# VH-VL binders against p19838r805to892, part 5

Target 1, 88 residues: p19838r805to892
Amino acid sequence: QGDMKQLAEDVKLQLYKLLEIPDPDKNWATLAQKLGLGILNNAFRLSPAPSKTLMDNYEVSGGTVRELVEALRQMGYTEAIEVIQAAS

## First folded at step 22 (VH-VL)

Design v3
Fold by OpenDDE, fold request of step 27:
Structure v3 (fold): chain C 88 residues (1-88), chain A 119 residues (1-119), chain B 112 residues (1-112)
Amino acid sequence: as target 1 above (88 residues)
Amino acid sequence: QVQLVESGGGVVQPGRSLRLSCAASGFTFSDYAMYWVRQAPGKGLEWVAVIWYDGSKKYHADSVKGRFTISRDNSKITLYLQMNSLRTEDTAVYYCARHWSGSDAFDIWGQGTLVTVSS
Amino acid sequence: DIVMTQSPLSLTVTPGEPASISCRSSQSLLHSNGFNYLDWYLQKPGQSPQVLISYGSDRASGVPDRFSGSGSGTDFTLKISRVEAEDVGVYYCMQALKRPYTFGPGTKVDIR
């Protein structure tokens, strides 16, 4: 529920995949917006793995797991939340 | 090389069944949602179905719902389309396509396989 | 369902001249995340479709800069600054905002 660094790599990989699904309401771009990083969406889309780039930037910016979960909750992305909570 | 190769098309009578396959190569298949898109002869493109990267969710166009079923076997790196109760209006070239989240577009397409339904 | 329309449905262009294709959606394709979920595809004769533009204005990898996409919301335009023989085919717009994904009827581009 704290430092993103504490999130296991396999959990992150699962989240990357969940955030790359063809659902605008539940993708990396919408998550970026909820996390206050929406202005970087044009940059993220240019990366080979937008979801990974987003989460890496979020982590470097000092983002927390708690805030990530809250953003996902606002998106109604229950499955993504469950992935995080199962690892906690 | 990234590619998709459809197979299984052919000529069938109305009411019969057919299963299409799409073999993927050159990329991590299990990371991508996959689509079927069809094109009737001389007509435009029509979305048929989508399946999530892990097969956990799938959706079908109303025109094929209840008759067609999209599925995938990530261990075989293959996408499938089970087509039952085929109708003449199902006659089309069927394409499999990869969805990429960076563009939310179909960035890779197969060559297509022709399905002809005729009595 | 979101209805997609295109105009014109057919276009004949002299090589080197520009071309413009319009695409309209029955509802806005602009998502709150800032992206327009509108793609342009080209299907050359005897070939499979290929993506040209995504998110309304982003050229796909390998797509020449003579192709450009513009617009937002419900009105979009694909422009070819200098049409070449290899640009012959049918151009489709497609909304990727929600299911079912729907394509425009296509615009056939020929060379004069």
Scores: ipSAE 0.913, ipTM 0.959, lowest interface PAE 0.5, mean pLDDT 96
Fold by ESMFold2, look of step 22:
Structure v3 (fold): chain C 88 residues (1-88), chain A 119 residues (1-119), chain B 112 residues (1-112)
Amino acid sequence: as target 1 above (88 residues)
Amino acid sequence: QVQLVESGGGVVQPGRSLRLSCAASGFTFSDYAMYWVRQAPGKGLEWVAVIWYDGSKKYHADSVKGRFTISRDNSKITLYLQMNSLRTEDTAVYYCARHWSGSDAFDIWGQGTLVTVSS
Amino acid sequence: DIVMTQSPLSLTVTPGEPASISCRSSQSLLHSNGFNYLDWYLQKPGQSPQVLISYGSDRASGVPDRFSGSGSGTDFTLKISRVEAEDVGVYYCMQALKRPYTFGPGTKVDIR
């Protein structure tokens, strides 16, 4: 059972923007790969909101905040981790 | 509907400064990273600079580093390029462009503004 | 820096005939996230560039089906199945994998 509902909506909105920067190492596509959702990246790129679509898919599939933070650590994405941790 | 319009180009002597502006409309400017790209007359395209959606990170091409500064004012919905210590090789049409994260491409370009640096 | 090359640098095509443009990069543009960070842009005479293809093969909105992109890693191709008069201009490939973002030298396409 996932716990992504514990993340406030304003935190999620900030994460979407952080994942839509012009840096392939720190974008939604690389996060998807780290979360085991990389096979869906062709579907995500077609979405009008790729980062939101990724994050919604992860949440519905039972994803956890702990696994999200670990994926962001593997990407070296300190700013995104801080947004999550400041909300806890 | 989505539009970018550059202004501030002109003819200047080497060593002088210019500030270019890029006015955006038809989209939420503060959600998008932005670029400057230039094209010398009759030549190809050269990336100049990029700025994150909130202005928190800025990166410049080596050819302009230390002389040009990209900036933005999200409340005025405007992107800027401050160009100092201009050289004749900076003569070009300067375009602003928008980043789209779905394609990771420069998806919207302005019409450009000409900067001529000559004695 | 990642160096981008294109061939040919100039091409004259009879209207209705196909055209093919090659782009090569000095480093692989394939990221571990599965995408090739290779874009194609068209600059028509007197106009700003416009995106045609992203990720090596993804047509931008409103781009006709006669344009297709292919390739992976270091070798990419843009094809126009039937060149039309409105396709005249300079075609640039560009890598968006690593700063500094770099363009190829351009391929000028004209019609007879």
Scores: ipSAE 0.866, ipTM 0.947, lowest interface PAE 0.5, mean pLDDT 95
Fold by ESMFold2, last read:
Parts: sequence; C-alpha cells; structure tokens
Structure v3 (fold): chain C 88 residues (1-88), chain A 119 residues (1-119), chain B 112 residues (1-112)
Amino acid sequence: as target 1 above (88 residues)
Amino acid sequence: QVQLVESGGGVVQPGRSLRLSCAASGFTFSDYAMYWVRQAPGKGLEWVAVIWYDGSKKYHADSVKGRFTISRDNSKITLYLQMNSLRTEDTAVYYCARHWSGSDAFDIWGQGTLVTVSS
Amino acid sequence: DIVMTQSPLSLTVTPGEPASISCRSSQSLLHSNGFNYLDWYLQKPGQSPQVLISYGSDRASGVPDRFSGSGSGTDFTLKISRVEAEDVGVYYCMQALKRPYTFGPGTKVDIR
C-alpha cells in the first residue's frame, strides 16, 4: 500500500541531508516521532546513515509520500516539503 | 583519516580583519553542517557560528554577529570564518568542528588556529 | 539563552579512584523526540576538545567504558569509575537543543 518508491533517488538523497541538520525540530529523530517510528530512534542514531535508515524503515512498513509530507508539515519543514513536491 | 585543519590565524590590531580557513579531508564535506568554536586564553569554550551542509543557513553568536561571517565552499572542501572589526576580546584559539547527525555532537575538531588581537 | 553550570569547577583525584561531575541547565534539554541534547567534551592539556558523551548518556566511539553519563532534563552527571592519568583535563558539558549553543564553565580534573 505504500508508495515511497515513487520518490526519485535524487529526491531521497536531498531529504537525507535536510534531515541531518543541527536542528532538533527538523531532524530525522523528530521525523521518526511524527511517523510513528520514534521507538526506533535509538537504533537510528547508531546507523552511519540515520535518515536513510529511517526512510528505508518507513518504506518497508508501508509508508506513503502523503503521510511523509504531512509529518514534515507538522514539523514546519517547508524546504523539505518543497523538495518532494517539486519532483512530482 | 578524517581531518580538519585550520589556518589563517595571526596577530592583528583592533579594527582589522582576518579570514580563517578550515580544510576538510576524509569525509564527504557537503553532507555535514560545520561549526566554529573559540577559546580565549585560559578560558572556556564558546560557540561562534554554524553553517548548514549547503550553506543555505548561517547562525552566529551575538558576540560576533554583524562582524563575523561563516561560509563554505563545498567545491574546495573548505570552511571559512571572515572576521571583521576585530576586538581584543576576540583573542582566542579558533576551532572548526563537524556536526554528526547520529549523535548531534561536535564529533571531529581541528587543532585550532590562534588569533591575537592587540595593539 | 540556556545557561549551563557545572560543579565542582575543579577537582583533584587520586589515580584509580572515581570522579563525578555535575552539569545543570536553565531549561530542560529533553526534546519531544525523546533525546536529551546534552554533550560532554574533554579537553586534554594542549589538545582540542573531543566528544565523550552525546544525548546525555551515549558514549562516543573509542571512549573507554569507565566514562558514563546519566541524567535527564536539567540535571546531568558524568562519572569516571577509575581516574587514569590520561583523563586529566577540562570537562565541558554543552547543550545543543537550541541556538546559541552553550557550554558549561568547565571542570578541571587533575591528579593528586
């Protein structure tokens, strides 16, 4: 039921960088919380690529691009939303 | 393997300018936010500035805002600190440091470069 | 701005004995994402700072297990179970929750 593979590789790479900035309100850990994956944050922090690990986990759990955009909106992360929407 | 090397420090008079450089190696520089942190002689650590991985956002401590500008050139794999209108209280060792998003910490530091501002 | 304090500001330890350093913040460092944005750094004599602990309790790579961090919110503790000569230096806590990022005043650890 998920559709995360619709995001191009370049879009995903941009999102990873956007989620690895030094802003706790706009990072991978807070996105994980908004996506219902916050319990996995201790595993994500140990990854050499936390944002990719989060996004891979979200994809295999059946996540959708619509829900991703809504989580980013709840974070107020306009730049990340624009990256997704400009590619569609 | 991962390394940060600062340069450009020296002795200057108040009111003058300096530009510090921080050369990075051993990692994909354009993936990481970067910091400047300083330490006055015999004193503690003070955060100076941060810049996003692509240079899109820059933030400075109030003590240097309007005088110092953090910047980066990802094609040259180098971080900079432009220091204008220097004051004696800017005398410090200046470190560059890397942000690691997994730990959200300053995980790699350079050796520092000394800036002395005196008459 | 979030003010960071440390106690004691200086301690002298007999080698092989434990040491404990307290850090307090003027605001909670616990984010709604579940992490405390509190780091510990060590600056050995003549060296650059190095990260010891992130998220209040997470040891950085290569840091010996005699170092441990604990606490949450506004009160944090760094413990060294058996102080060694190489542990001499100044220990700083730092909050990374919000700009401006702020360090504690440092705790100088020396050997008796």
Scores: ipSAE 0.863, ipTM 0.945, lowest interface PAE 0.5, mean pLDDT 95
Fold by ESMFold2, last read:
Structure v3 (fold): chain C 88 residues (1-88), chain A 119 residues (1-119), chain B 112 residues (1-112)
Amino acid sequence: as target 1 above (88 residues)
Amino acid sequence: QVQLVESGGGVVQPGRSLRLSCAASGFTFSDYAMYWVRQAPGKGLEWVAVIWYDGSKKYHADSVKGRFTISRDNSKITLYLQMNSLRTEDTAVYYCARHWSGSDAFDIWGQGTLVTVSS
Amino acid sequence: DIVMTQSPLSLTVTPGEPASISCRSSQSLLHSNGFNYLDWYLQKPGQSPQVLISYGSDRASGVPDRFSGSGSGTDFTLKISRVEAEDVGVYYCMQALKRPYTFGPGTKVDIR
């Protein structure tokens, strides 16, 4: 299923940085929870690149850009949504 | 190899200004949020300020808001703290520290630089 | 602001014996993402602080297994199963859930 390959690599790199800020409401752990991957957060925190590991897992699981944007909206993460939307 | 080195501390009179620098090495500085934390002599730790990886967001403790400004220059791989209108209560060792998103902790600290504000 | 307290403020232990430090917060540190935003730091004499524990119980790289963290919400404990001379210093808990980030007052650990 999924369409995460449609997201350009430079957009993904920007998203990784946006998810690795010191704000628990807007980080990779909360995004994982919103995407239904919260049980994997203990594995993600051990990764040298938690946001990339989350996003790779989400992509392999068939995740879609639409669902990603909706999760970011639930987090109130307007800046991250704008990065995705500006690229399309 | 990962290192943070503060500089710019010294002895100044109340009301004066100082600018602290924190030189980073051994990691991609522009990927990390950074903090300033201070410790008055014989006292505990107090968070002073945080800045996002790209400088887009800055937050300061109320005790320094309006007087201190955190900033960064990613091209010079350096974090700054501009300290204006210094008070005796600002006397402390000032540490810079790095945010690590995996642990959400202050995972790397500099050695600190001493600021003494005395009349 | 989230107030952090620690108990005891000072602790003297015989080498090889256990030590336990309590940290309490005025608000729950448990986020809806499942993590407690509670760190433990050690400041050895004459040194900068170093992280020991993140998320209440996650040991930082290189931290010996004799250090363990436990607790959730508002009540956290750091335990040292067998205190060694290199463990002397001041232990701080710190919350990273909400700005302003706040530290506990510290617990000074000495050996006899």
Scores: ipSAE 0.878, ipTM 0.950, lowest interface PAE 0.5, mean pLDDT 95

## First folded at step 24 (VH-VL)

Design w3
Fold by OpenDDE, last read:
Structure w3 (fold): chain C 88 residues (1-88), chain A 119 residues (1-119), chain B 112 residues (1-112)
Amino acid sequence: as target 1 above (88 residues)
Amino acid sequence: QVQLVESGGGVVQPGRSLRLSCAASGFTFSDYSMYWVRQAPGKGLEWVAVIWYDGSKKYHADSVKGRFTISRDNSKITLYLQMNSLRTEDTAVYYCARHWSGSDAFDIWGQGTLVTVSS
Amino acid sequence: DIVMTQSPLSLTVTPGEPASISCRSSQSLLHSNGFNYLDWYLQKPGQSPQVLISYGSDRASGVPDRFSGSGSGTDFTLKISRVEAEDVGVYYCMQALKRPYTFGPGTKVDIR
């Protein structure tokens, strides 16, 4: 079972913003691919908050903070990693 | 109601400076990256600049780099474009536009403000 | 820079008839995340541009279903099933894959 609940809400909010930038290499859709949820991208884009919807689904599916950080690392998204690490 | 309103346009001589403003309303401004796009009279659209939601990163088109600077003040819910060393070819209607992460498109546009650079 | 082209550059259509506009990019706009970063915008006379289609085929909110976008990679098409008077204007495609963001030259659509 995942441990995404260990992330404070303010940390998640910061991540949502970081994942909604106009950079395809560092956005929610690319993160979804790294997390194995890319098949849901067409669904996520229809939501009012794609990044939140992605992370909510990731949490419900039992995702872990460790795996999230690894995915972000593969994306080279150091800013997002720092947000998570600063809170831990 | 989501809205963007540009201001600051006018007639200016070459080499002079002008600062455009874009006032946002109806949405959480600090959550969105913003753009400037311009359109010369009778011509097509040209991307000018982009700034991240928190102002941490900004990029400019080569045609304006070193002369124009995009910025924002989230506390004032306003986007800016500082235009220095203006040239006649900078004459255009300048639009501010919002980035939407669900489409990665410019989903909201202002009415535009006209900048005329002439001697 | 990614170069965008459109065809035709002008189109006159009888009301009720369909219209089709082609857009081509100099490199693929298909990202590994599965999305084509191609937008369609309409600028009606005397107005600001407005988004019609994003990600190549996704209609923006409030856009009539007579508008549809298709294509992938480097070739895209905007179709209007039944052109109406309110559809008059200039249509632009734009790539949003990488900076600088670049627009097509535009296609002027008028009513016969």
Scores: ipSAE 0.926, ipTM 0.964, lowest interface PAE 0.4, mean pLDDT 97
Fold by ESMFold2, look of step 25:
Structure w3 (fold): chain C 88 residues (1-88), chain A 119 residues (1-119), chain B 112 residues (1-112)
Amino acid sequence: as target 1 above (88 residues)
Amino acid sequence: QVQLVESGGGVVQPGRSLRLSCAASGFTFSDYSMYWVRQAPGKGLEWVAVIWYDGSKKYHADSVKGRFTISRDNSKITLYLQMNSLRTEDTAVYYCARHWSGSDAFDIWGQGTLVTVSS
Amino acid sequence: DIVMTQSPLSLTVTPGEPASISCRSSQSLLHSNGFNYLDWYLQKPGQSPQVLISYGSDRASGVPDRFSGSGSGTDFTLKISRVEAEDVGVYYCMQALKRPYTFGPGTKVDIR
């Protein structure tokens, strides 16, 4: 069910880096909270690649690109939205 | 064998400039945001500046804003701090440090380089 | 700016005895993502700082079990269950919630 496979691998790699900046309002932990995955944040922080682990979990859970963009919008993360939309 | 090594410190007169370098090794430098932190002799730690992994965003402490500029050259695997209009209160050991997103902490620090600003 | 305070500023401990260091912030460090953005660093004599605790309670890799962090919001504590000679140094708390990132004044820990 979800459509995260439509997102190109190079777009995902850019998103991982964007989510690993030192800004609590625009990081993987806050994205996880907005996507309803916040309870897994303790597992994500222990991962060698927290943003990738979050995004893989979201994809396996049936997440959609539309919901991802909405979460990023709620975070005010324009740069991340633009990466997704430029790949359309 | 992750390592950060600062260089470029020394003794200068007030009003002069210095550029500090921080050479990184053992990790993919372009994946990590970086910091400068300083410590005046016998004093505590003070954050100076941060730069995003790609150099797109930079933020400086108010005490150095307009005088110091953090920058990076990912092709040379090096972080910089350009320090202009130096003052005696800038005398400190300057450390570079790496941000780790899992802990949101300064997980790797260099050994520091001493800057002394004296008449 | 978020002001960080620590108490005590200096502590002398008999080896094998516990130690406790308090850190207080002028604003809550708890983010809506569930994490407290509070770190603890140790600076041993003649060395650069090293991270001990992140997120208020998470021990960094290689840090012994005798170190523990607790607290949430504005009040945090670092405990050493049994102080050893290698634990001598200055302990700093630091908030990473909001720029400018700010450190506490440090707590110097010595042994008798």
Scores: ipSAE 0.855, ipTM 0.942, lowest interface PAE 0.5, mean pLDDT 95
Fold by ESMFold2, fold request of step 27:
Structure w3 (fold): chain C 88 residues (1-88), chain A 119 residues (1-119), chain B 112 residues (1-112)
Amino acid sequence: as target 1 above (88 residues)
Amino acid sequence: QVQLVESGGGVVQPGRSLRLSCAASGFTFSDYSMYWVRQAPGKGLEWVAVIWYDGSKKYHADSVKGRFTISRDNSKITLYLQMNSLRTEDTAVYYCARHWSGSDAFDIWGQGTLVTVSS
Amino acid sequence: DIVMTQSPLSLTVTPGEPASISCRSSQSLLHSNGFNYLDWYLQKPGQSPQVLISYGSDRASGVPDRFSGSGSGTDFTLKISRVEAEDVGVYYCMQALKRPYTFGPGTKVDIR
């Protein structure tokens, strides 16, 4: 159902770091909200790896790369989009 | 043991320069954005600068813009603050601090280094 | 810049009694992601600051449960249910919503 497995692991690792910068508009919590996973943010903040926990949850729930790119576009996160598009 | 240790503080005259260092240990330095925060004697805390985990973005407070430059060398596991054209109002204890993305807080602080700018 | 204020600026408490510190911001600190970007820090005498509370109410690791944070938007409160001698120091609120990150003026807490 989802196609997140098509993203290479090194792309995912780059995304995790990009989502853990000190910018509330461009972090894992705002991405979770845009992906419809915002109710899980209270659990994500407790993770030793919030971005990875978010992305694992999104993948297991059947998330798609297209929806991920659209969420990042809504956040205005050009660098994160470029990392995905360079791999695809 | 996670640790940050500042060095390079001292007494200098106005107009001179200093470079502060912050040596990190016990964590993967290149995963974390870092800050400088200062505290003038008897005063509160003031954010000075932030640098992203890979050094790609740097932001400075208006009071130091053009005079101070935050930088990092991830291969040496060290954060820097280059302070040029020092003024008496720059007299403060300078702390480095680590950003933790889970809490979005300054979760680890160094012990600070004192910079005194005096004629 | 987001201006942060605190009340009171100084507080003397009998050991075992509660304390309450108010923090106000000139703009809402509630982000659309659901989090308030408000921290509380304690600076004990002769020490660097340490984080107590993040997101307005989330205790940092190792912080005793007698500390609690509450509030949202522009009004926040730190409470200490039973003040102990080790709680002496200056308490700062800080907003992390947008640069420049700004601290309140601090509240000095001392015991009788």
Scores: ipSAE 0.865, ipTM 0.944, lowest interface PAE 0.5, mean pLDDT 95
Fold by OpenDDE, last read:
Structure w3 (fold): chain C 88 residues (1-88), chain A 119 residues (1-119), chain B 112 residues (1-112)
Amino acid sequence: as target 1 above (88 residues)
Amino acid sequence: QVQLVESGGGVVQPGRSLRLSCAASGFTFSDYSMYWVRQAPGKGLEWVAVIWYDGSKKYHADSVKGRFTISRDNSKITLYLQMNSLRTEDTAVYYCARHWSGSDAFDIWGQGTLVTVSS
Amino acid sequence: DIVMTQSPLSLTVTPGEPASISCRSSQSLLHSNGFNYLDWYLQKPGQSPQVLISYGSDRASGVPDRFSGSGSGTDFTLKISRVEAEDVGVYYCMQALKRPYTFGPGTKVDIR
């Protein structure tokens, strides 16, 4: 069982927006790949909110906040990490 | 309906300034990054600038860097392009466009506003 | 900067016949996340550009299925299976991989 439920809804909303910016190196699709969910990118892109769909799937699959932060770190996405850490 | 409407275009002399506006409606403006794209008469399309959904980051093409500034006021649901030190080669129709994360494309475009720089 | 090229630059097609436009980039547009950052836009006479294809092959909402995009890396193709009068205009490819975003020179499509 993951611990993504520990992230407040407002934190998740901030992350959704950060992951939908026009930067391929720091977007939801790249995060999905880092989290091992890249094979679902074609499905995510068809959703009305790709970043939210990704995060929801990650949570349901038992993902952890620690692994999320590590993935974001590999992406060099400091701003996204700060949003998570500020809520801790 | 989702809509973008540019305004502020007109005829101006070289060296002068002009500010374009783009009014958005039909969607949550603050959730989307926005672009300016221009098209000289009878020519192709040229990217001008991009600004993040919250205005935290913005980038400009080298051809306008130092002269043009993209900005936004989410409370007014409006995108802006401040154009200083205008040149004749800046003559073009200026379009504002919306970024969609599901396609990473410019999925919504305004009708454009014409800027003519001439002496 | 990534340089985009297109061929042909102009094309005249008989209604009902197919059309094909090629787009080439000076470097690969295939990102490690699996997507090709290549868009196709159509600008009809007197109108604003509109997106047709994104990620190289993803047809935008409302775009007829007679339009299709293919290719990967540096070579891409836009195909129209049966050209109609409403398809007249200038077609542009654009790379969205990195700034500055760059467009191809455009391909003008007319009807005989």
Scores: ipSAE 0.926, ipTM 0.964, lowest interface PAE 0.4, mean pLDDT 97
Fold by ESMFold2, last read:
Structure w3 (fold): chain C 88 residues (1-88), chain A 119 residues (1-119), chain B 112 residues (1-112)
Amino acid sequence: as target 1 above (88 residues)
Amino acid sequence: QVQLVESGGGVVQPGRSLRLSCAASGFTFSDYSMYWVRQAPGKGLEWVAVIWYDGSKKYHADSVKGRFTISRDNSKITLYLQMNSLRTEDTAVYYCARHWSGSDAFDIWGQGTLVTVSS
Amino acid sequence: DIVMTQSPLSLTVTPGEPASISCRSSQSLLHSNGFNYLDWYLQKPGQSPQVLISYGSDRASGVPDRFSGSGSGTDFTLKISRVEAEDVGVYYCMQALKRPYTFGPGTKVDIR
């Protein structure tokens, strides 16, 4: 029941960068925890592209854009939410 | 070959300005947040500033806030540190470093450039 | 600011023997995402720093397995199981949990 394929590739690329800033409250590891994928963080940290690996795993697991936006809202990451919403 | 090379250091009098450059190569510079870190002679390491991958956010240590400004030009693949109103206590080797988000560490450092502030 | 301390500040080790360096922070470095935001860096004589350990315990690529990091929260330890001549230098812990990012004072490791 996932719909992550509806996000344009350029939106995903922007999100990857936003999740790889040096802020533990707004990074891929915290997003993974909010999305119920926190157990995979030890694998994600070893990826050459941790945010992409997280997002690919989320998509394969049937994740939705709405749940993604809600997780970002729980992180207070308004800039990331705006990228999704402005490009839609 | 991933590399960072600092330049622009030198000897200056107190109150003067310098601009440091950090030339990057071997990686997609615009994907990475960057830091400046300094080390006074015979002393430890002190974080100076950080800048986001797109330049949208900049943060400075209190010891340099208002005097130093981190910046970047992604089209020139270069990080900068503008240092104004230099003081004797700013004498240090200045390193640029790359943030790697997988480890959240300073994974690549330049060789450093020496700034000496002396009367 | 999160204050970082290290002990000892200086250490002389016979080659082949172990070394242990303690790092303490004034606040917990454990984030709700499960990671401790604590790095270890080595600065060899005449060189820039290089990362050894991230997240308190993860060896950086190319770092020999004789280096290990442990600890959580406010207390962290770097161990070298058998010190070699190439391990000489100053070891810094650093917290990356929140700005300003702060380093410990360093531990100088020498060989007898």
Scores: ipSAE 0.867, ipTM 0.946, lowest interface PAE 0.5, mean pLDDT 95

